# Ledger of designs, part 13: VHH binders against FAS-associated factor 2 (Faf2)

Target 1, 346 residues: FAS-associated factor 2 (Faf2), of Rattus norvegicus (Rat) (q5bk32)
Amino acid sequence: MLPFRFTYYTILDIFRFALRFIRPDPRSRVTDPVGDIVSFMHSFEEKYGRAHPVFYQGTYSQALSDAKRELRFLLVYLHGDDHQDSDEFCRNALCAPEVISLINSRMLFWACSTNKPEGYRVSQALRENTYPFLAMIMLKDRRMTVVGRLEGLIQPDDLINQLTFIMDANQTYLVSERLEREERNQTQVLRQQQDEAYLASLRADQEKERKKREERERKRRKEEEVQQQKLAEERRRQNLQEEKERKLECLPPEPSPDDPDSVKIIFKLPNDSRVERRFHFSQSLTVIHDFLFSLKESPEKFQIEANFPRRVLPCVPSEEWPNPPTLQEAGLSHTEVLFVQDLTDE
Below, E stands for the ipSAE of ESMFold2; O stands for the ipSAE of ESMFold2 at other seeds; V2 stands for 0.75 times the mean of E and O plus 0.25 times the DockQ between their complexes.

## First folded at step 4 (VHH)

Design n07 (framework vhh_7yz9_2)
Fold by ESMFold2-Fast, scan of step 4:
Structure n07 (fold): chain B 346 residues (1-346), chain A 123 residues (1-123)
Amino acid sequence: as target 1 above (346 residues)
Amino acid sequence: QWQLVESGGGLVQAGGSLRLSCTASGFTVSTYAMGWYRQTAGNEREWVAFITSEGSTTYADSVKGRFTISRDNAKNTVYLQMNSLKPEDTAVYYCAAYTLEFEGETVYEYDYWGQGTPVTVSS
């Protein structure tokens, strides 16, 4: 979070910046480093042919990064276009089949002319003394390190021997780093697999707990609904009984058999039982309904039917009969048989 | 307010024991899976032990047989009993709670973390 790193190298960079300001070298401005590499490759092929080590297609910084990531050697060739030995080296050593094979099989190969800005930048970093110039770079002690320098003209057999010697002397560092990375990766993979397995078990456990809680709640609600229905049914039965008793208490007394205005009614109930009661001709048909409703044998909902002519008697207030007629107005005789029809369904 | 508070850390000699406690405030732990994690300087947090809402326990290989995780839902607390401590057990220990919440058909995963309690094991 806080910048650090004020080093001796930083001070040197400041001095170099000042010198660049006074008399900048045209090659010091790198504007297209990939283009520099591609341009160099094209000019190299025109001059020395197409049989050469495979050029890394990228900047020097990218080549270093890839060599570090892959734990591979990086071979850097700085081409001095005007040096007397450059042509001989490229034709006879660098482009020799056995040299090409060694480089292609064991290392990344980055090359550029020092006349190009990118190549000039690398030259400034590596500070070669003469040409042809080769440097071998690899990861050592967490840093990309120059482990070998080959300066001046060299023959192909000597080149192979020198490159092989440098790699063999330093191979153990790359092997050690590879083993350390593999151990870290194995530990990380194992931890991730354990975490995933345990999280899957946790999710399964959480889902199981949720389902059990929902099941308990559903069962509790069903038990509560059953109890509520039972209590509602008991209240309904109690209210029905109270209403029947109220109707019975409000029912007018039965007139004497000797009363000339008395009507004897015999009711046929849906269960084929019969009940008999006397009413007065001046009483409303509602008293007939009240009487039948007060009986424990009566359906919860019913209607009363008379014969000759067949008709339903208006024994309860309705839109057609807001005030039900009297027994006399309904045309009932001194002795009647009425039929009670069960309407309790719906 | 959701809060996990760790306690019980400190300095102990190798071979010694410590019991860490993690108490939840503002929520009930009974429906949560609870875990202990530890972190050393420069390294990522590593899990140490888990206990599910039903009480099933799981341990990292490095602590298996030495550490025991347990829960007390009535006290809203989870514990880590650490026995036979080694210098490599030196770390900041964190408590975590994990749950799944359902809103209609949508499932949300929630994790909550404590602030950590330091444990130093001297040799």
Scores: ipSAE 0.000, ipTM 0.144, lowest interface PAE 19.8, mean pLDDT 80

Design n08 (framework vhh_7yz9_2)
Fold by ESMFold2-Fast, scan of step 4:
Structure n08 (fold): chain B 346 residues (1-346), chain A 123 residues (1-123)
Amino acid sequence: as target 1 above (346 residues)
Amino acid sequence: QWQLVESGGGLVQAGGSLRLSCTASGSTFSDYAMGWYRQTAGNEREWVAFITRGGSTTYADSVKGRFTISRDNAKNTVYLQMNSLKPEDTAVYYCAAYKVTIEGKTYYEYDYWGQGTPVTVSS
C-alpha cells in the first residue's frame, strides 16, 4: 500500500492548498476602504499628534484619480504597525515641521496601515520590502507610475532631499502634460467660438436671403394682380365693343323720310354732341336704346328723357315694363328731341 | 487656384484708424464667406471678424464696436475698417476664404489664406 498512502497524502495537500486559496486572508476583503482610512487617521493622531501632513480623505483609487486629474504627485505612506522603526519615523521624520510643509505644499498624501484591508490591498499592489515605506506616484506617459520608492528608516533632512530629488527628476513630465492639456483646451475653445460665429453669420445670411425672396414674391404677386386687373378691364371693354357691334348689326334700317309712319329723333348726348336717326312708329323703344348703346359716344349706363312733359322713357325691359311700348304708344311725335342722361356714376 | 492679397497695414498711433483690404483672384469670390484673423509673435492665429456671402457679419468680443468688416463682390474685395486702435491690436492680419456646410452644426475648412499684412499700433 505505499501507492495508496502516497495518493491519499497528495490529495490532502492539494485540498489544503485549495482551502487556503478559497479562504484568503481577511485583510484581502476591502469592504469599507474610506472607514479604513478614517480609522487609520484617528489612530495616527492618538499616537503621534495632530501635527502631520494632510491626509487624503478617500480611497487609494480616488487618490490616484485626483492626482491624475490635478497633475500632482501622490505620496503614499504604508504604515507597518509592528515594525520597530515605524514610531521613530513618524515622530521624528514624517511629522517634522519642514516635512509637513513640503508634503502639504507639493503633493497629495495618502496613508494607511497594512493591517487595514485598504492598506493591505495597496501593499499587495506596491510590494514594499520593508517599513517605513513611501512611494511617489504621478502621471507619466498616460499612466499613473511609481517614480520613487523610499524603504526603511530615513531622517527628516534626507527625506526632504529624497522627495525633492524625485519630484525634480520627474516634474518635466507633469509640466509637459499640463501644456498639452492647456493646448487642447485652447484649441477646443477656439474651434467652438469659430463654429458659433460661423453658424450665427450663416443663419443671418439665410434670414436675409429669405426676406429678399419674400419681398420678390410679394412684388411679383402685386405685379400679377395689376396685370390681371388690366386684362380683366380689357376683356370687359372688348365684350362691351362686341355687344355694341351686335346691337348695331341687329338694328332695323332707317325708314325713308317720305314714310308717313317715320319718327325723326334728335338725341342730345351727355358730351353735348347731337345724333339723329329715323325710327318707325311701330318699333319698340328698345330699338332706341340699342341704337344709343351701339354709339361710341354713349355712356355705359344711361336713360333717355323726353320733354314737354319731362319723363324717362322705358327703353329697356324691366319688372315695371317687361315689354317696352312702341314709339307710338309712348306718345312720340314725328320730330322729337330726346336727352341721354349718364347713369354710370349713380 | 485662389490668391488672396492683403494690403493697408502699417504703423498708426493709439486711437487712430486703418482700413485693410483683401483682394481675391482666381475663383468666384461671391461663393465664399470671408474672415479676418490676426497673429502676434508666439501665439496662434485668432479670429477677428467674419462676413458671409450675403453680407451678414460677426465679430470677436475684443474688436466689437471698433472694427467693421465689409465686402464688395464687384471688386472681389473684403475690407476691415479698424477704428479706435489699441496697442493690443498690434499683429499680422490675415484674410481667409472658406465654404461651410451646415448639418444642424457648422462643419467647415478654410480653403484659402493670404500672406498677411502687419499692423503696429504705438502707444
Scores: ipSAE 0.000, ipTM 0.310, lowest interface PAE 13.3, mean pLDDT 81

Design n09 (framework vhh_7yz9_2)
Fold by ESMFold2-Fast, scan of step 4:
Structure n09 (fold): chain B 346 residues (1-346), chain A 124 residues (1-124)
Amino acid sequence: as target 1 above (346 residues)
Amino acid sequence: QWQLVESGGGLVQAGGSLRLSCTASGFTFSYYAMGWYRQTAGNEREWVAFITSEGDTTYADSVKGRFTISRDNAKNTVYLQMNSLKPEDTAVYYCAAFTVDYGSDEIVYQYDYWGQGTPVTVSS
């Protein structure tokens, strides 16, 4: 019911505002509304002195807006310059110390002469019947509403009583609106806090998940590294074994012990074991290396040393010896003892 | 101090759409009702649409179903979405801010602020 009533009145109000705006009265054409109020204030002070309620320094529209924003009563005084009771009212009632104190403490006070364009506009809106005229305006049911009208001469004590009565009768509406605004503000603050807490929680969860992912990735990389090392070692072992088998298959057969060109070589291995094999003087020293390499007891890397004179035999192709010499060219006797030196630790 | 600045006007073909914006400064926007008016050369300003501080809307019969007025209090802006434009909609469009107050026995109206206007031309 209530929302529909307000919607209906709002539509009607807008239509009436539009009608007035389309066809404005020339006297309602306000070119300097603030100047109208300031001019009235100076004229008022000249006639009645400087002890008066504090005049709102702005247009009527601005006063309404500020009263609505601050949830305060707006007291509007329309001054009838030519009315017989205006002087008495201003001197004896409006400017009474207790009246000034009440107005200044409880409400916004806007005043203007109806002979000025701004005051004339307000007069046309409020449609006062006589002077002096006071209207009390406040926010009621979402609208700035005239909640009291005081028309005609009134004494200061009666003025205080009437203004207080009007405010007391309507204060509940302002209190209600203030509570509603505070509730709406608290709800927005709480919603913002909940949104911030949710986003902070989401970011914390994402950070935890990122750290767990990084830790999982770190463990995976360590496991992969260990596995790759094992596979690399296994491949190295397999390649080594294949190379040993290949060398063994390519070894030339041992010459007969009765062959005058045969050399009997006794190898002393690093583990103090010994192996014997016969070779032909015309064979390359590479055959000696291939034989030793093919043995399971041989180190992975080794060199072969002869005595008298002590020397390392070039049994593997190198830049210095691209073609290793034959056993005869190396000066080996028909019976030799050669020493295998382990180089795996170097 | 006070200012209303319209934007979004321009040239559009019949059947097209335009969105007008009006941004307010120097007063408490959320407490004012806002309206759009339009004016053609030699004619009075014609009311187009109004939106209250509460968000209730009212439209002129000539634009009902085609135009939509809305507001964004966080941006101090009122909008006019114009759809299915006709050559007859060609005008300078003005936004206005006003207050509406109620007396015990009558309604108090006061216009407050006007924009400079933004031209809209709808070609046939």
Scores: ipSAE 0.000, ipTM 0.102, lowest interface PAE 21.0, mean pLDDT 79

Design n10 (framework vhh_7yz9_2)
Fold by ESMFold2-Fast, scan of step 4:
Formats: structure tokens, sequence, C-alpha cells
Structure n10 (fold): chain B 346 residues (1-346), chain A 124 residues (1-124)
């Protein structure tokens, strides 16, 4: 009969396994994990009071993530509502003042009922054998690892001793990881400082080259401006000289002193020099202007004034005098003194 | 053919000096910005000093005031003058030639050539 008993129990176990596979537990679908934790905390406080370890207010996944980030131990309590020892454990061990103090000072504490979807999910992951159940989890070898399991009823002093033993046996791994993270962070900071300094240096070089190009262009423009001004002045002087020569060539000859229609004019120039020339009474006042303009000592712009009465002679065409009068029409005598006024600065 | 060759490394006592040279062969150094890097066993290569094509220099905080990078384009060579050496300066030193493009607040470094490395050991 021994083989029959073995075979019978094996078949029964296979049947139970298959039944579980065909009918999944409804608690396997977690839709409100935070609500599960809040609900459990409320029911725990109603039953055992407010003097308890500080519950992590978040999902199991969040608790694992925070423990990993902070390099802290995570204590997980799975509450078996229907287990005979759960009430005794919570009242006498978990909520003991010295236990609360230890848990609050050294670890993150996550707890949930296995009757809630979130707690059931964690139960499936940790695969506890009995209640009350505690698991200590920490980062070890780059993964969150269960480093201690406490299963069944335990007294407060033994609980403190066991939790302390588990932490002391594993704290060197967390210390090592802190040192590695500090080294990685320092390396990243140095790299960022180097990149910033290099970028600043490169931009300074580009700005220096830009300013050098601008300075070269500014010098070139200034040199071009100076050359253009020089060329413009040379052209102005050349044009003035050509116009003076043209006017000189077009001057009518002086009439004889014996001509009864001759007018002798003595011009007083701005430089106090005197020049005289004879003109015919029938000639236009423009001839007087052309003569004076042809002289080297004449200003670039001038007007001619007569005295008695004092008046400006219309010696160039204007809107008032489009055809300047003759010397006779202007009332000039056989001998006149005319004054040349410099207008070059107007 | 196209390579960077480092020289000048060796054993020196703390407080001493060494001058590293990096000579380019097969390409024109003046077309590239140049950097010196160092690496200790088990660690990533860390930047030590940079010199741009225009001659502007930048140094890691750990070597500022002690190290001087310079270039001689006529000799197709970049130098690292290391003064007041410390045991923590012990590493294999590498030179690199690279091109940098600036895009607003960012830049990209493309390394075209790396040397084979020259070891520097600083005794205490």
Amino acid sequence: as target 1 above (346 residues)
Amino acid sequence: QWQLVESGGGLVQAGGSLRLSCTASGFTLSDYAMGWYRQTAGNEREWVAFITTGGSTTYADSVKGRFTISRDNAKNTVYLQMNSLKPEDTAVYYCAAYVTEIGGDTYTIEYDYWGQGTPVTVSS
C-alpha cells in the first residue's frame, strides 16, 4: 500500500494545481492598490489603535522603488485576517513601543491584508507559508532582494533581535552601494563642469575670431572711405580748373580805350588785390562774372556789388533776371569800381 | 598611417614634473581641437585638458594651476606640461583630435583620432 498512498497524494496535488489554474483568484486583478493600502490602514487603526509603525502610503512597487532610491531596508507585513495569531501579534509585538521606534527609525514599513488585491499580489510574489509574516527587502547585487523572512508568532524582544540581526548582517551592501552612487554622481558632475568650461572656451574663440573679422572689415571700409574722399576732392579741383579755363577762352576781347562805348571797371577782390578790365556797354553783365570766375584769386562762389546806390549786380542768370542786363542797362559809368564779395562758405 | 603618438610618460616622484607630447602623423593637427584624457584601471577615461583650434585652453578642476596644455602646429604636436604631480595623477594618458559643432546651447564632439596612451606613475 505504500505506492498507492504516494500515487494518490500526487494525483490529488496535481488536481488542486490544475483547479487553481482554471479558476484564478479574483484578488489577482489589482485596480486600486493605493486604496487597498489606505483601507487596510483604516481597518488596522480601528482594530489595534493609532500607535503603530508609520505605514508607507503607496503601492508595493512604489515602496520598493523608494527603498532602492534611498538605500533603505523595506519591511513588508502581510496581514492574514483569518489567522489565529494575527491579533496577538499586532497587539503585543508589532504595536509595542520599542518595535514601533525601531521600525520608524531604520526602515520603510509597507503593510497590507492578503484579502485585498494589492496584498494578494505581494503574497504571490513573497510566497509566505504562515502568518504573521514579515519580510525584509533591500537592494543587493543590483536587485531588490528578500534578505530575511519571519514567519509565525514572535514576541517583541525576539522581533527586535531578529530585525536588528537581519539589518546588521546586510548593512554593508547598502554602504557599498552608497559609495558607488557617490562616485558615479561625482564623475557626472565633473563631466558637466568640463563640458560647460569647454563650451565657454569654444564660444570665446569664435567671438574672438568674429571681432577680428569685424575689425579687418572696419579698417578696410575706413581706408576705402579715405581713398574715395581723396578722389572726390581731386575730381572737384579738376572740374573747377577746367571750368575756369573754359570761361577764360570764351571771354570777348577788351575794347580799345578810345572806343566811346568802353567801360573801365576796377574790381576790388576779397584778398585786397585789384584787377581792371574794359568792357563794352552793350555786353551782358554775365561777361563780368565770367571774367572774375576765370581768375585764380577769385573765390569759388561770389557776388558783385556796385556803390551809389549800393546794390548787387545781376551778373548770373536767375529767376528774377533770366537774361541779365547789359552794362548800360545796369547804369554803369565809363569808369566804375566794383566789389567782389566771397560767398564760398554759404 | 593616420595616427596620434604620445610620448614623455614614465615614473616620477610626487611634486615632480613631466611633459607629455602628442604628435600627429598623416593629418594636419591645426584643423583639429585637441584634448588630453587619462584612465586608471577599472575606471572610465576622464578629460584632463582641451585646446581649441584658436588656442583657447580649458582644464579639469583637479589639474587647474598644475597642468598646461599647448600646441605647436608647425611641429604637428600638442603638449601637456604636468607640474606638482600627485599620486592620484597616476594613469595612462591619451590624446585625442576632434571636431566640435555648436548648436545654440549645445555642442557635439566627434573624436576622429585617439592615441595609444602613455603611462604615468607618480610615486609617493
Scores: ipSAE 0.015, ipTM 0.441, lowest interface PAE 6.5, mean pLDDT 83

Design n11 (framework vhh_3k1k_2; at its last look DockQ between E and O 0.37; V2 from the best seeds 0.00; counts 0 for: pae O 3.1 > 2)
Fold by ESMFold2-Fast, scan of step 4:
Structure n11 (fold): chain B 346 residues (1-346), chain A 124 residues (1-124)
Amino acid sequence: as target 1 above (346 residues)
Amino acid sequence: QVQLVESGGALVQPGGSLRLSCAASGFTVSTYAMRWYRQAPGKEREWVAGISSEGGSTSYEDSVKGRFTISRDDARNTVYLQMNSLKPEDTAVYYCAAYTIEHSGDTVYEYDYWGQGTQVTVSS
């Protein structure tokens, strides 16, 4: 038209184009995908009732993941709210008792309106040509694959026949995958059993070797103990012999029989042998003990007894006699018989 | 090449806070569903939080709702997990994951990428 008016509207068109570029379609932003599904389910139930296939209560991505994990078919229904056939399809086909039964028993069912962001996103992915729209998806050759598309109005008997046909045509792929997973699982179980058996066998062998080592160690220790006891006994015997010789060397010489201060003592040993020796009255009773200790026939531990009256002579330091008396102080006669009592077994 | 690198894991006292970062390269995080998972010693890997592709809607595991917040910075191509009011039971290796679905004809392509993880320890 007029140039001023033409220029004005051209600028407005550019502005509107820029505005559209800045403000993308609100359905392109999925902010609550689970809410979209729940909202659609509620709206569906208000229009068509509660007798419908069980809606998967999660995102499209979650439904695909679960179908793949469970090796099940996924049936996707995209609801076109504005399409002329949507009401007839939902009331007469989708909600038919035999259709509900088939879907609930054989597949996961995900559905959403294309007017919701989540449903719009899935619509863009599946690129359906018309409504009502159903797609069957399942794991085929290691990839989730759209194995069937049902576009346009369909009656319940035909729907059952088409869904069954699609499943029958593709069931072999799911069976093959189940067998492969079971084979992998059995292989893993066998490996674990073999590893456990190997480790159990290794532990049993190590335990046998440990017990053999302990038994050898026990025998070696016992042999060492016996040998050490023999060496200790031999050393004790040698030390005893050396001490006896030392005591013998330190004994004062016997006084002459003509010495008026001499005491002749006859000792009766436990083995019924008799030994005699002369001592001086001024000598300590310890000299008597040293003499007897120096004899090969003497017990390792002994005491000396005198008779008339019977008494134990304090020939070694004791609590009663810290300093043993002399022979004279002990009241010994010029000729005495003393008895050696063995205390080794007491 | 697609790569995810987590950072921000540390030793923190109960009641403290940490911000984990997941830097992405080789793809745009706004086109992927981004998720945080954790794995505690002797336990299975657990989903913690998610943010959807394109829409940015968020979701959380029940035990972390109200305490953890997932967010996305498209300009920095980074996803964050803000962790508040940390508890000893939050101790785990935290993993960032990226997931997308692309339809090409009748084939559905799934892309699943994982980072190496970052250790979070909550202890006194």
Scores: ipSAE 0.256, ipTM 0.515, lowest interface PAE 3.1, mean pLDDT 85
Fold by ESMFold2, look of step 7:
Structure n11 (fold): chain B 346 residues (1-346), chain A 124 residues (1-124)
Amino acid sequence: as target 1 above (346 residues)
Amino acid sequence: QVQLVESGGALVQPGGSLRLSCAASGFTVSTYAMRWYRQAPGKEREWVAGISSEGGSTSYEDSVKGRFTISRDDARNTVYLQMNSLKPEDTAVYYCAAYTIEHSGDTVYEYDYWGQGTQVTVSS
């Protein structure tokens, strides 16, 4: 290609590309579409009065969705604020009683100024060329479709005739869609009934499984609790045996029978057996308790009694006897019989 | 390929808070009206919250006003639903949806995409 032609087109392309990024039309950004519609409605009432077709109060996309859902025609009016024919159209055509009656009875009516971002977006989408602008939209062949456009000033009788023509030409599509939806709805209801029965059966099965799982869990916890109790009891027995062995090792040696300070004591145990051992008069009564505790036959808890006179010997430190006396201080003879009473269940 | 993936659904105590995320791929979230719906067991799907295709315009179902907040992070292409002061009635599967329309000639094309949903359970 010639160098000048290539360079010229390239420069223009760069400029057009750059301009699109630097200076976009502020109306192309829709920021408050509901506000745009509400403001038009209020402006319309201020300029032309309150006798007008009922305005759809929502966005263009909401109006399309509602028209599709309700199988209604949607009439779209795009207002040119500064166009010379806008005032006459609004006052003379839109506010005419027969036009109001037609629009209110047969269609949804959405209106917006093209100076607002929502209206501008719709004007680009509908390929609006001039004002006043009307478009009729309806569900046709499963898609919302523009089925008529009216551009330019139009008298109320002509408006009624043209809107009626467009609706009559397209009414059959709405009737057929209404019938098809009723068939789909009946099929949906039947499937929902089948799904509800299936779901109920599934819930029953899940509840049965859940109850079985809870029963297994409860049984496992019970078994674990029993095992823990068994282990705790075994450890208690071991600790007691260890303590008995410790006391046995700490006992002073049995005095010789020839020792003049020797005391021979015969113990009567709760099982009617007897045990005898020699002690020294200088020893604390705790030695007697420790000796008896070290015996395998002894109760876990016991007390020691003498009979002449009958008394409980303070062989263990207590609140009353923080320092148990010696055998001599307790008044024991060189030969004594002492009785061991079982206190384990106390 | 267009995809919406919800996440953040969990079991939570009454009065608790939860933030749902909806990550989009294959399109830009700012060009669509983004919405949250929910469906409780045995109920029809209901609209919860929406954010317009342009920033700033949010809307809420009456029962969640003041408790839920919808937001959009265009840099992460993600929409959020912050749910505070949760109640047992809020228990549902929550769906993210994207909606827009385009005109081509006389035909209006609707684009309506849905995620798979994320379970939110509010229970003592």
Scores: ipSAE 0.323, ipTM 0.612, lowest interface PAE 2.5, mean pLDDT 83
Fold by ESMFold2 at other seeds, look of step 5:
Structure n11 (fold): chain B 346 residues (1-346), chain A 124 residues (1-124)
Amino acid sequence: as target 1 above (346 residues)
Amino acid sequence: QVQLVESGGALVQPGGSLRLSCAASGFTVSTYAMRWYRQAPGKEREWVAGISSEGGSTSYEDSVKGRFTISRDDARNTVYLQMNSLKPEDTAVYYCAAYTIEHSGDTVYEYDYWGQGTQVTVSS
């Protein structure tokens, strides 16, 4: 990852200085730097075999960044494709088992041909003079620094000795930086622990507040349910009243007392009151129910009983009596006493 | 003066797409490694995608591979991040960054330029 510290005005001045030195050279224009590395790796394996140090697969700047982050040495190899010593160096030094072991265990290894734009750019940056070329780079005094250069053909034992010498001479800078980073990391762990404790207490407070909100919402919903029940009961009462009024308006007129086919019925209501009305023998028993239903004093649900003999009169359509009979068909006499039984469900 | 300005951040639904832009001034984008980073609320800034200088080699963080594409328009001096199949986990402030190194003698200097960031929010 990249460092996040910035010095904008100083950076601007350095940037302007760098732009002055950009030259029109085909190789200074790097177009596929990762491809240059991969291309070299394949060419190397084709010519020298697969037993070689592990190549860093990435750009030179990525290799520098990783070496800095991991506090490792970076070994840079620049390959001269046309140089007479390149093949011998690769076969006899780089591919020597002890060299492979040293490089793989102690350092990052970046390699590229200087015929490729990425390799050429690095060769100019490292001030390469001849081949084979090696440079060792590491973090020294907070900056990546070239701490050794090896130019010219070198035998594997001498290569090991020279790389080891360069690393030994510079290892104390890496140790010092590791210690300083450990101190910074311990401070960050403490801050993270404090932040996590704060977040845990905040979540506990938020959970407590959430439970309070849920209790208030539950109470509000319960109050809304009670209100809806009250409104539903009022609508039921209004509907009942409207039905009573409709039935009253639809009642057939009471027959004259002089009518030989009239039936005088005395109803005994559950509230111990009595009402009297004349009906016609040709009328359906539903007229009796509708009359009683229209009374303000009547129960919301009721049945009508005769006491001669004791029976329930079918005044309302039912499965057994889809069409209730007439007063005549029910056997009522010219004078009847009927009892209204309250069936309202309490 | 070097400046990077991001744009194109928005609120989108999951599965949607956005294209972020990063306009550069004071340098040519093709001469720098250009990178996108993101920082989700309460998390550290993380690398998302990069495109190498002039060569156009691209690289992506594993969670965005196949969904995000970084590209460069040298004529407009602008870098883009095409984000497809967006997920709620992609919600973050997205930063454009330019990176270069410079050798002076045996010393290697590293330079970073950063934009101000643009907010991307993915929610239903």
Scores: ipSAE 0.308, ipTM 0.602, lowest interface PAE 2.6, mean pLDDT 83
ESMFold2, look of step 5: ipSAE 0.091; ipTM 0.448
ESMFold2 (binder alone), look of step 5: mean pLDDT 80; pTM 0.796
ESMFold2 (binder alone), look of step 7: mean pLDDT 80; pTM 0.793
ESMFold2 at other seeds, look of step 7: ipSAE 0.254; ipTM 0.567

Design n12 (framework vhh_3k1k_2)
Fold by ESMFold2-Fast, scan of step 4:
Structure n12 (fold): chain B 346 residues (1-346), chain A 124 residues (1-124)
Amino acid sequence: as target 1 above (346 residues)
Amino acid sequence: QVQLVESGGALVQPGGSLRLSCAASGFTFSDYSMRWYRQAPGKEREWVAGISGSGDETSYEDSVKGRFTISRDDARNTVYLQMNSLKPEDTAVYYCAAYTIELSGETIYEYDYWGQGTQVTVSS
């Protein structure tokens, strides 16, 4: 029936109307936030001209980050394309030369249309009640904080007054943050200088210790070397003495003065002393060398010379005399004077 | 009252490991660079390792590089010396030291504090 059909229609109408408000808003998907801002800037310039505050060329998040880093105010303008006062505000207030000058000199300016996903996202964060809309944001208590909101149509002189009032009321917080950052930076520089001085001190001490150890080791090695040289020289001297004693023991006995084949030799040593010994004519000249070598007064290296004619006697094996001759073969007389020449310093 | 208390010294076999601790009190620990020194019987004290106040810089004596690691825990006001691959030559009393400088204009004030030491013996 008619009342039933009318009630049924009313229920369906209400249901259909309600479903319109449940549909997801396509502006809730931000896929190109920089493109949204660039698109808004071009649309703004086409409609209101190129004389406007300098638009921040980046995302809202980037604008907040830069304002925080630089300790500057961020002015956010949300453009309501469909609002009756938007055109008047942009033409007569926002783009006024004195407003442009204030904004450009004292703050970062970020703006976007609420019809763009990025602008809509910012709208959801700031929750504006009407248009035109401006928000002033700055770092306060370690957080980016909205410190002023301007909602609805405003004339350029009032806009300047309101923006200045908001900045003046909140300037002390930015000054405080600047001082805290400077104090932290000075503390960091001091700690860095302390660390550098400490490391330099440690390296200097390490180098001094290394040099001291190297000097001690060098001195100890030098003392060991000197000691080894002394021991080697003593052993050399002992070996020389043992060799002299061995040669002495192996010397053939002196022939009797009454032996017709005996030779009496008088040796003149380099120290001008004289030594005499008898030898047999049949003995090798090596026996003469062995005898002289066995004496404490003999040089370590020597040669034996005869006179008239002056000649060096082959008393040790050589290339010319691989088997040294006998005293008789060397032409020695029954009484001979031989000269010992020192060759140690040759 | 400034105090440094070393602990962790023990008898260890060659090739073993040991961790020394130094607990600091009476000063702002994070402002001080920390050092470890050692003294073997009949020898002078020698520097072993150091760590800056920030903990970012460490330094070691050549004979302990790669075997010893210095670290700090500013929350616990403690510096540590982790000693690995211990040798008989590492036998010594180990001392903890705290060092900083304070700048006031051109004037430099040095603060240098020492602990009582902890005995480390490396023997088979």
Scores: ipSAE 0.000, ipTM 0.180, lowest interface PAE 14.7, mean pLDDT 81

